# Designs tried in a protein design chat: VH-VL binders against q92529r149to334. Part 3

Target 1, 186 residues: q92529r149to334
Amino acid sequence: LGPGVTYVVKYLGCIEVLRSMRSLDFSTRTQITREAISRVCEAVPGAKGAFKKRKPPSKMLSSILGKSNLQFAGMSISLTISTASLNLRTPDSKQIIANHHMRSISFASGGDPDTTDYVAYVAKDPVNRRACHILECCDGLAQDVIGSIGQAFELRFKQYLQCPTKIPALHDRMQSLDEPWTEEEG
Short names: E, the ipSAE of ESMFold2; O, the ipSAE of OpenDDE; V2, 0.75 times the mean of E and O plus 0.25 times the DockQ between their complexes.

## First folded at step 2 (VH-VL)

Design S2 (framework fv_satralizumab)
Fold by ESMFold2-Fast, scan of step 2:
Structure S2 (fold): chain C 186 residues (1-186), chain A 123 residues (1-123), chain B 107 residues (1-107)
Amino acid sequence: as target 1 above (186 residues)
Amino acid sequence: QVQLQESGPGLVKPSETLSLTCAVSGYSISSGYYWSWVRQPPGEGLEWIGFIYHSGSTNYNPSLQGRVTISRDNSKNTLYLQMNSLRAEDTAVYYCARDTYLENPSYGYFDYWGEGTLVTVSS
Amino acid sequence: DIQMTQSPSSLSASVGDSVTITCQASQDISNYLNWYQQKPGKAPELLIYDASNLETGVPSRFSGSGSGTDFTFTISSLEAEDAATYYCQQYDNLPLTFGQGTKVEIE
């Protein structure tokens, strides 16, 4: 990633996450991001793909998601992904919208068949506390964005542990707790 | 559900090697989490020693690096701490603890602790 | 290493009193701070994580606040069972470090 990789995407908003991702299994984390994408997309005019009728979320899932913050909803942004942070700026780079340190990001997903044009990540910050942030990407770009985030996680985690022979397998979508690692001997 | 139980020799001599075990029940240590060792000298505060991740990766407090090895036996669901070149200053209650896992460098908090085992280093 | 400094080192209070202890980090740790309670002869137990989140099963009289370098832990109405030493702990960076502890005694 060097100095970072930059994409132009649309920021749709975020929704508060009331429980730590640490307390939740991978399936629940994935359900939270999908529900967050659904809720934020319904609230933002001009979001891609009209929503068909939606199943009501489970009681457990409803207890995890809080209020939406749509202050910057629908705005095009410059997203820079590095091992240090996800940096969100205006497209002319003159104004910072948000800066989320990699260590503050607990989960990321997107670009899969269920959320083809969307990337969601859960981050802590002083403004939104813990929130799930939703990005809408051009056709095919979501996979590049989530891939870059995964690569940043992998490189950051390897540096933090100071163990180059045991590399996390985080270049793909976030895995279950059982399979975050690819182990290399020697 | 999850329980951790430390065991050790109780009394060791200076310059000897300390070996401690931590038996884990209610959760498979190979399935997730960071597993840490923390010590507390009598009447003093807590000092983090190091951890082992469920994959086998380890990291140690720089103040103790070179003297400490943390390992595991998945078949026995047991964690181990080995510390060499013991000094009187290593006298402490030794705890093992589970640290929450975030799939990134954030470690979170210690959610389960063993009851601790006292190690006295004296001639 | 990130140094964690607690104040006061000890205090005495009566049942029903409000008790406040503080924790200061030597550098910005955002909200990556936990609070533990340790009773004599027992292992520490988690009370608060991520600076302000109450662990499941912990009484609502315990609360935490703060961000950056300055953090506060409060017991709104002290109970006899709250006599213990309380520790803050940062998890922003390795090595993990604890405050020196605050002993809370009941008068």
Scores: ipSAE 0.013, ipTM 0.525, lowest interface PAE 7.8, mean pLDDT 81

Design S21 (framework fv_satralizumab)
Fold by ESMFold2-Fast, scan of step 2:
Structure S21 (fold): chain C 186 residues (1-186), chain A 124 residues (1-124), chain B 107 residues (1-107)
Amino acid sequence: as target 1 above (186 residues)
Amino acid sequence: QVQLQESGPGLVKPSETLSLTCAVSGYSISSGYYWSWVRQPPGEGLEWIGFIYHSGSTNYNPSLQGRVTISRDNSKNTLYLQMNSLRAEDTAVYYCARDTYYDFWSGYSYMDVWGEGTLVTVSS
Amino acid sequence: DIQMTQSPSSLSASVGDSVTITCQASQDISNYLNWYQQKPGKAPELLIYDASNLETGVPSRFSGSGSGTDFTFTISSLEAEDAATYYCQQYDNLPLTFGQGTKVEIE
């Protein structure tokens, strides 16, 4: 990844996450990100909607998700993914919207059939609040974005542990990288 | 709540092998975290020995590499430390600790739960 | 290995005083530094992680700051129960390394 990989995506908003993702099993993490995408898309006028059919959330999921912040909803942003951070800037790079260090990101998912154009990631901000951030990608970019995030995580992990192989536990945190996908149509 | 409890022989002779155990309760060691061993010679500072990931992979302080083995028994929910070729300089209180290290997906890295420690004296 | 140097090695202060200790890394560790408190005869306890974040349940009189190579730990109003040895610890690279400790004694 060197200096990082940059994508132009739309930032839709974020929703507070009241529990550490590490305290939750993989299935719950995935459900949280999907519910977060659904809620943010419902609240943003320009969003197309993430799911063909929305399942009602469990009481458990409702207890984990807090209030939404749509202050920057609909902004086009430049997203740079590196082993150090996810950096969100205005497309001209003159203003920084957010900078999330990789160690502060606890889960990321998206680009699967249920969330084809969306990527969600949970990050701690500098004031120690956890939020699930929702990005809307176009034309298959969601898979590239989540793939790059996964590569950054794995490279960061190998560097610290001097490990020749990837750790299996990384797959627990990124469903899209473990999901089979069909490249052929019908 | 999660609790860790170390146990060991107390007194061991030079050139022998030290064997310590750390019993974990309130959390399954196979479910997550790194599990660290840290030692402290009487009246001195802390030295990290090494850790084991819940999958079984280990990493050791290079200063002790070749003398230390960390292992676990998931069925007993217990961690182990083995150190060979003991010297008087290995006299210390030995702690086990739960370690969030290298879990960049969960955020920061720190040792949040510690055992009470067990004193090991190396002398003839 | 990253070497952590704490200063001072010991200090004495009165209840109500503000106490500051410093930690210097031999190379840039960004903000990857924790602070632990160890009371006599007890195991260390986490107080501050990631240079400035207060652990849950830890009194607000404790604070941390700094980045790169220079870090500071402050107790804004010393209490009798704060008599302990304080250790910084870096987690930027393996092996994990601790400072030599700063003993805080109350007069």
Scores: ipSAE 0.000, ipTM 0.476, lowest interface PAE 13.3, mean pLDDT 81

Design S23 (framework fv_satralizumab; at its last look DockQ between E and O 0.04; V2 from the best seeds 0.00; counts 0 for: pae O 11.1 > 2, placed apart)
Fold by ESMFold2, look of step 3:
Structure S23 (fold): chain C 186 residues (1-186), chain A 121 residues (1-121), chain B 107 residues (1-107)
Amino acid sequence: as target 1 above (186 residues)
Amino acid sequence: QVQLQESGPGLVKPSETLSLTCAVSGYSISSGYYWSWVRQPPGEGLEWIGFIYHSGSTNYNPSLQGRVTISRDNSKNTLYLQMNSLRAEDTAVYYCARDLDYGDYEGFDYWGEGTLVTVSS
Amino acid sequence: DIQMTQSPSSLSASVGDSVTITCQASQDISNYLNWYQQKPGKAPELLIYDASNLETGVPSRFSGSGSGTDFTFTISSLEAEDAATYYCQQYDNLPLTFGQGTKVEIE
């Protein structure tokens, strides 16, 4: 992927994740990102509609998610995805909103049928600690964004191992990579 | 609570093969994390030997690559280290440790007690 | 390979003193640095991850700071049980590498 690929997306904000992703199974990680999207979208005026249904009581999810940060909420941003990082900048590229190195990103999800215009990822940084960051994309772009993130994970993972790999580590970090192109349950 | 315990021979001869076992309890080694071997010569610093990822992929310190094999038995929840062509400088305390989870790293958070291996004729 | 250089190699201090250890990386490692404590005859124990975050159960007298190539580890008020060797360790790139250690003794 080299120097990376850049997308223009809307940053909705982030919400703290109070437990390590490594302590949670895959389905719980996915539920965290869906709940995070719901909470952040409710807090940001003018966001596209998402999660209009009443959430079930979720003591586990409530114990995992913390305070939201809406400092840059609703801003169109440049997202650059490379094997080194996810880099979020203002439209003029003069201010860095966040720069998340690949080693600080533990999970990404997006393009699900009920959240088709969203991409979410969990990352650590000194400002937000561990947080789930929410991106709003135009029609169809979420699939491209999550696909590029998945490719960056795969390439960085191979570089980390210093050899070709046959393992499914990408699937642990990517929910939506499989959903758009996998067969339906029989 | 996660616990690791190394075992194996304490004395081995040069040119022989070292075989160490690490029994893991409190977490399934196939469910997550990297599982590392680290060694420390007496009175000296720490050297990372290599890891096995929970999915089975391995990586070794280039300075030791070619002599080291890390493997596991998921049904016994056990890690293995083999090091061939032993030399006197391989004398060290050998640790197994749970380490770097890609994207969610918090360091080597659980270590075994270590086992001293002396390579001497 | 990323070399990690600690300073000093050893020090002696009294209970209640503030102790500072530095660690330099041979290249920019962002904040991907951990600190470990090792007492004689024991395995290392993780104290600080990501340069500045305390591991669960670690006393607040321990702290870390820095980014890039220069990192600092501080014990704000030394206690007798803090006599140990302290190691920094980078996890930015493979192979994982440790500093050579700093031995802290109580006077």
Scores: ipSAE 0.011, ipTM 0.570, lowest interface PAE 8.9, mean pLDDT 81
Fold by OpenDDE, look of step 3:
Structure S23 (fold): chain C 186 residues (1-186), chain A 121 residues (1-121), chain B 107 residues (1-107)
Amino acid sequence: as target 1 above (186 residues)
Amino acid sequence: QVQLQESGPGLVKPSETLSLTCAVSGYSISSGYYWSWVRQPPGEGLEWIGFIYHSGSTNYNPSLQGRVTISRDNSKNTLYLQMNSLRAEDTAVYYCARDLDYGDYEGFDYWGEGTLVTVSS
Amino acid sequence: DIQMTQSPSSLSASVGDSVTITCQASQDISNYLNWYQQKPGKAPELLIYDASNLETGVPSRFSGSGSGTDFTFTISSLEAEDAATYYCQQYDNLPLTFGQGTKVEIE
């Protein structure tokens, strides 16, 4: 990835995730992120997505997903994906919306068949705590974005294997790493 | 395929402590779901005892509160049930089960075969 | 606790008959209800989840309906192998609770 790859996407906000994604299986993680996408899309005016009649979410999902933060919702952003971080900036590069270190990202996925233009990732930061961030990626970019995130995860994981002092952010393999995320109480 | 297998002493004396194990295979107990204990007295209905969530959180039936502890060993992929101060009415077949807690539905989708515990002097 | 009341406690029917069991919750539990079949000496098996959804591999002769407080379980055409005790179970609130069971016997 070198210096990273940059995409222009729309930020829709985030929703708090009250449980560690590392403790959940891949299927569950996917379900949570998809639900997060759905909830945020419903909350953000003008979000692309067929408001199809959704089944009520399971009680568990409801207990895992917390309050939404729709700050910056609907804003076009520059998303830079690198092995170091996911960096979200305004187009003029004057404002940083979020800078999530790869080590703080626990999971990333695309949307469901009804939300194919969306990408979601779960990250920890001081502002949102643990939250699922939702990106609208138009014109088929969603697959490229998720692919890039995946590639970054893989590269970081390889780096981890070479230097075990670093915690990999590989969403599908992180379960094997029982290392407690030391919440750096920053 | 997910499999659960209960094991226990079979016979316990009144006032003693029951210790049961549930060996789980085919799925990591730390990867998802609720893992419940359910009991059934002979010829009677089903009573939910409690569960341990994959995160380690526990919840117990208030009817048994204070007497029950559910724990796990992730390295062994094994669940444990401890019940103190056993009484004759605690005689039952004890099951461990996986409870779906997310997705499209919830329910006990996998059960062990159960282990009979008889409380008798 | 949410009380689940099944009716009847037992019934006898012939092969080919339609059998209906009811379950009433002490409060509104939406569709958070499961139905289980338990054969003698065996663990319960999930048949219906979310009040009306058939579990994978379960024969279509089994069905469930209802929401809120009143639920029904139906076997459209009873087979000999259906002799068992059936239980409803709510998962709306903890503690999880079961109905007292309905024993279905084949004449």
Scores: ipSAE 0.006, ipTM 0.558, lowest interface PAE 11.1, mean pLDDT 87
Fold by ESMFold2-Fast, scan of step 2:
Structure S23 (fold): chain C 186 residues (1-186), chain A 121 residues (1-121), chain B 107 residues (1-107)
Amino acid sequence: as target 1 above (186 residues)
Amino acid sequence: QVQLQESGPGLVKPSETLSLTCAVSGYSISSGYYWSWVRQPPGEGLEWIGFIYHSGSTNYNPSLQGRVTISRDNSKNTLYLQMNSLRAEDTAVYYCARDLDYGDYEGFDYWGEGTLVTVSS
Amino acid sequence: DIQMTQSPSSLSASVGDSVTITCQASQDISNYLNWYQQKPGKAPELLIYDASNLETGVPSRFSGSGSGTDFTFTISSLEAEDAATYYCQQYDNLPLTFGQGTKVEIE
């Protein structure tokens, strides 16, 4: 990744995550990100939406997701992915929308066939402890974006293996494209 | 090594404003982490007051009824706490602490030595 | 707010004894709980993070367990230097909240 990889994507918004992701299995994490994508897409005019079949949200999922923040909804942004952070700026780079340190990101998923153009990631937010941020990508770009995020996690993890520290394992922080979204879907 | 050191007045009168300073060394406060204030009344437990994130964003304990402001000076590597409308029950040792922020890992890994504030006429 | 309740409020034990403290959260906090030790006149020190993980440099006689709403902190063989007040703290949601503390005295 060097100095970082930059993509132009649409920022749809975020939704508060009321529980820490670490105690949730990856199936629940993927359900949360999928539900977050659904709710934010429904709230944002012009969002694509790409749900083949949406199951009703459980009480558990509803208890985990809080309020939406749509302040920057629908903006085209410059997303820079590096081992240090996910940096979201206006395309002319004059305004920073958000800067999420890589260490503050607890989970990321995207490029699923049912939400093909979407990437979601959960990051700590000073306004609320955690939020799930939703990005809408051009056809095929979501695969590249989620791949770059995974590479950043991997490189950060390798750095810390050389210096004993308590960072989460990569597989706990990122959905593999080969993994099922939920056990219920299998 | 990271070190935090609080300073401020030992005595404040009711209805006045408390101003505390926390000098940080060994780490740049603008580079990462949440930086919190925590207080402890004599003989009692710990109460989280609020934090400032390295970006400058703040969050406060609602129990303090909007009386608190946390700020920083990056050039001095220093944190500040202001609390207005002081009451006798605000008498406590005030600590600043670094809040470990690593994914969903969190904990106060470095603390100042604390400064006692007595609210009395 | 998430309320944290510790038990007992105080205890006395002899060097070599095993000591157990419990902490109960008013709602499910998964494993997002820390334990701190505070010696008289000093700031608290982090001993256990994430319910069961020992902080670097902390003696192995200290351990934590639990998930959800019920948590346990254990000192397997008490030493004189362990006389202190111990606090649990949740970080699942803001505001951050602490238990009321458990005072451990050496007899």
Scores: ipSAE 0.021, ipTM 0.577, lowest interface PAE 4.4, mean pLDDT 82
ESMFold2 (binder alone), look of step 3: mean pLDDT 91; pTM 0.936

Design S28 (framework fv_satralizumab)
Fold by ESMFold2-Fast, scan of step 2:
Structure S28 (fold): chain C 186 residues (1-186), chain A 120 residues (1-120), chain B 107 residues (1-107)
Amino acid sequence: as target 1 above (186 residues)
Amino acid sequence: QVQLQESGPGLVKPSETLSLTCAVSGYSISSGYYWSWVRQPPGEGLEWIGFIYHSGSTNYNPSLQGRVTISRDNSKNTLYLQMNSLRAEDTAVYYCARVGYSYGKYFDYWGEGTLVTVSS
Amino acid sequence: DIQMTQSPSSLSASVGDSVTITCQASQDISNYLNWYQQKPGKAPELLIYDASNLETGVPSRFSGSGSGTDFTFTISSLEAEDAATYYCQQYDNLPLTFGQGTKVEIE
């Protein structure tokens, strides 16, 4: 990935996640991202289209999802994926919408058959403590986006494997992605 | 539900090559996670063999490096373990398992295990 | 390699008893330690991750604590179904290493 890979995608918004992804089983994590996509799409004018009718979410599922933040809903953005971060900017104004360090990202999914054009990821930042961010991609692009996120995680792990001699550095590299985001890298 | 199922020969001769397969269902192995092999000699503890990341990058236990290869076939959603120069002490139950980087560094799904006996 | 040493190697206890297993790392591993349960003839199952976090679906009688080099795993009220071998595992550094296991038998 070098200096990063950039995609133009639509940012739909985010919804607060009230529990650590680590405390949830895989089925629940998948349901959370799917439910987050549904709720954000229903709330955002110009989202791609109506989803299938679905049963109401369980009480458990509803207790995990909190408030939506739609401040930047529906904006076309420049998404740069690197081993350091996911960086979201407005191309025209070069304004930063969000910068999520890779260590702050605890889960990512996308390109599922029922949500083929969507990518969702859960990250911590100073503004939204822990939130599921929803991206809408052009036909076929969601697979590339989620693939690049996966490659960024792999390259970070490769860096860890090549520098295994210093215990404090290894602790940092092995640390949970659910750790609080505390730094702005320049 | 994610399921892993190992298969291979039950008996292998010394100095031969062991080939095991692990069929994965409920999740695409090319989509994420580290996919690992772990073994357990009868009546003994667990030993990590190595893992492969969804992209094909591998890392092996130094005690076994040089005689172990882990690979995958994305079209079959299957993992493979190849081990050369087998010895009697390689007799063990072999497990395949998923390791979550994003979900913590723990083994969250395991296969049932397959017993490999190394004997002439 | 980081060596993980468990004690005791085995124990026998009655239903309702509280049992404690310890795990010692050969060097500081912070809280990068997991605990697994292996019942006879079956694969291991995750119980506790990151030293003290209970995995979803695991009964609350299981708990873990510790950091650095000394870790403790406790079953507060032993049940018959808890007869198993328990393993600690570190992920501070590669290779991933396990303790030798503690066999818990019900008398």
Scores: ipSAE 0.000, ipTM 0.465, lowest interface PAE 16.8, mean pLDDT 79

Design S5 (framework fv_satralizumab)
Fold by ESMFold2-Fast, scan of step 2:
Structure S5 (fold): chain C 186 residues (1-186), chain A 126 residues (1-126), chain B 107 residues (1-107)
Amino acid sequence: as target 1 above (186 residues)
Amino acid sequence: QVQLQESGPGLVKPSETLSLTCAVSGYSISSGYYWSWVRQPPGEGLEWIGFIYHSGSTNYNPSLQGRVTISRDNSKNTLYLQMNSLRAEDTAVYYCARDSYLENPSYGTSGYFDYWGEGTLVTVSS
Amino acid sequence: DIQMTQSPSSLSASVGDSVTITCQASQDISNYLNWYQQKPGKAPELLIYDASNLETGVPSRFSGSGSGTDFTFTISSLEAEDAATYYCQQYDNLPLTFGQGTKVEIE
């Protein structure tokens, strides 16, 4: 991703997440992001609305999601995705809305058939603690955004495996990459 | 459900090579997680030795001066630790442990040890 | 390497007491800190991960807090089975490093 990839999207808001994503299975993480998208869309005037209908939240999901923060709701933002961070700025780049280091982002989801124009990600920051942030995208952009976030996660993870203490041997570096012919050797 | 069991020689002479085995059951070591070795000298604290990621990538504590190799045998679902040039200071209980992993790439970093073996005592003595 | 320093090195307390242990990192580690319990002759057991999250199956009397360089571990109502050595561990950077341990004895 070099210096990062930038998208212009609409920031809808965030909802506090009261439990670590590490303590939850994948299905529960996905349900949390979908519930967060639903609640923020219902609360923000002018949001498109992703759901024709939705399942009522369980007691478990209700215990995980806390208060909404709609301070920056409805703003167009410049979202820059890199291996270091997700950076949210005003489109003229004069104001930083949020900067989330990649290591602080525990889950991201969106761009699927049920949330076609939405991306949600769970991150910690000094202001909001742990929160699920909701982005509204246009014209298929949500799939590009979630794809770039996934790519940044993968590259950041591979950078972590390289560890600055010692440079791994070439063999170790190649093993940290999913080589196409690994299936042939296995 | 997940169980780890270390085994080794118990006694090794100075300057020799230590070879330890960790048998894993309840989870395939090639399917996920970092798998770490940690040691503890009698009456002292814990020292991380190194890990092997489920792909085969390894990383080692620099304090061990390149003396350590961690490997695996996927067909036997076992982890191995080899340490060269043993000295009396290497006397310790050696543990293998499963080291943090979730399916999401953002969680794919080594971090915490959720399952530990019982440990195997290695004494380095002439 | 990131050095982890625990205080105190040992303490004695009675069943029902509240016990506090502190852990200090040599540099900012955000919340990338875990707490383990080790009973004599046994392997360590994870109690708390990411500074404040209780591991599944661990009693609610155990808690953790802190961020940056200063961290606290608390047992709100000590039980006889809590006699053990407790370790903090950082995972902000490799190599992974542990504190020197705090021995908790029951009077």
Scores: ipSAE 0.021, ipTM 0.554, lowest interface PAE 6.2, mean pLDDT 81

Design S6 (framework fv_satralizumab)
Fold by ESMFold2-Fast, scan of step 2:
Structure S6 (fold): chain C 186 residues (1-186), chain A 127 residues (1-127), chain B 107 residues (1-107)
Amino acid sequence: as target 1 above (186 residues)
Amino acid sequence: QVQLQESGPGLVKPSETLSLTCAVSGYSISSGYYWSWVRQPPGEGLEWIGFIYHSGSTNYNPSLQGRVTISRDNSKNTLYLQMNSLRAEDTAVYYCARGDTYVENPAYGSTSYFDYWGEGTLVTVSS
Amino acid sequence: DIQMTQSPSSLSASVGDSVTITCQASQDISNYLNWYQQKPGKAPELLIYDASNLETGVPSRFSGSGSGTDFTFTISSLEAEDAATYYCQQYDNLPLTFGQGTKVEIE
């Protein structure tokens, strides 16, 4: 990815995530991001919406998602994806909306059949609690965006393995790609 | 080596404002980490008050939000805690501590713990 | 907020005994748990981080285990200097929260 790849997308907002992604299976993580997309889309004027109707979320999912933050909702942004971070700026590059270091991002998903125009990622930042951030993309762009995020995750993890300062505990089940990573015992 | 040292008034009256200082040596507070305040009422457990990130961003315990301000002076390498509307229940030993609270990705090493603490300063709220 | 509950609240044991303290989180916190030791009149000191990792300079008789909601802290052979209050602390989500503490007294 060199110095990074940049896309123009719409930032819809974020919703607090009350539990760690580390211990959750892939299905649960995916359901959390999908529910987050739905809730943020419903709350933001001018959003396309996830779909015309949805089933009520399970009690478990409702316990994981908290309050929404819509401070920058609905604005177009420049998203720069690199092995260092996901950087969100205004299109004129005069204002930084968010800069999420790769070490703070635990999960990302996007472009699924029901929400093909959306990308979601879960990050901790210095000001906010853990939150799921929602991006709305032009038709077809969501697949490129999530692909670039996945590539950045993979490249950064490989870089860490080549010159680690401190290795995470062997029992860690953290996910930086759009799938669970677990200790292999076979 | 890194050292933190709190100082404060000792005795404060109810409804007054508490002002505490934490002098840091051995590390620049603008260069990294979260810098937290934690308190402990006599004979009781620990309560996290809030932090200031090395960039200047702050986050506060919701139970105290609205009464607490954490700030810094980079030129003096010093942290500050200000708490208004003091009550007898605010009587406690106040600590400052260095920590890291936002490592989430296992691909990175972590310092997500309080590794250095000041010795604490007792604040008694009494008329 | 995530509630941390320790058990027991206090215990007494003899030098050479093995003691175990437990800590329960009100929700899954993965391995985002630390253990601290606080001696009378002193600030807390880190002993164990990320549930099971021993801090540099801490004696090997101290250990931690667990994940999710249930965590254990063990001192395999008590020394006189281990008389202290021990606290667990989660850092999975803000606000940061501590257990109520377990006082360990030497008989």
Scores: ipSAE 0.017, ipTM 0.565, lowest interface PAE 5.5, mean pLDDT 81

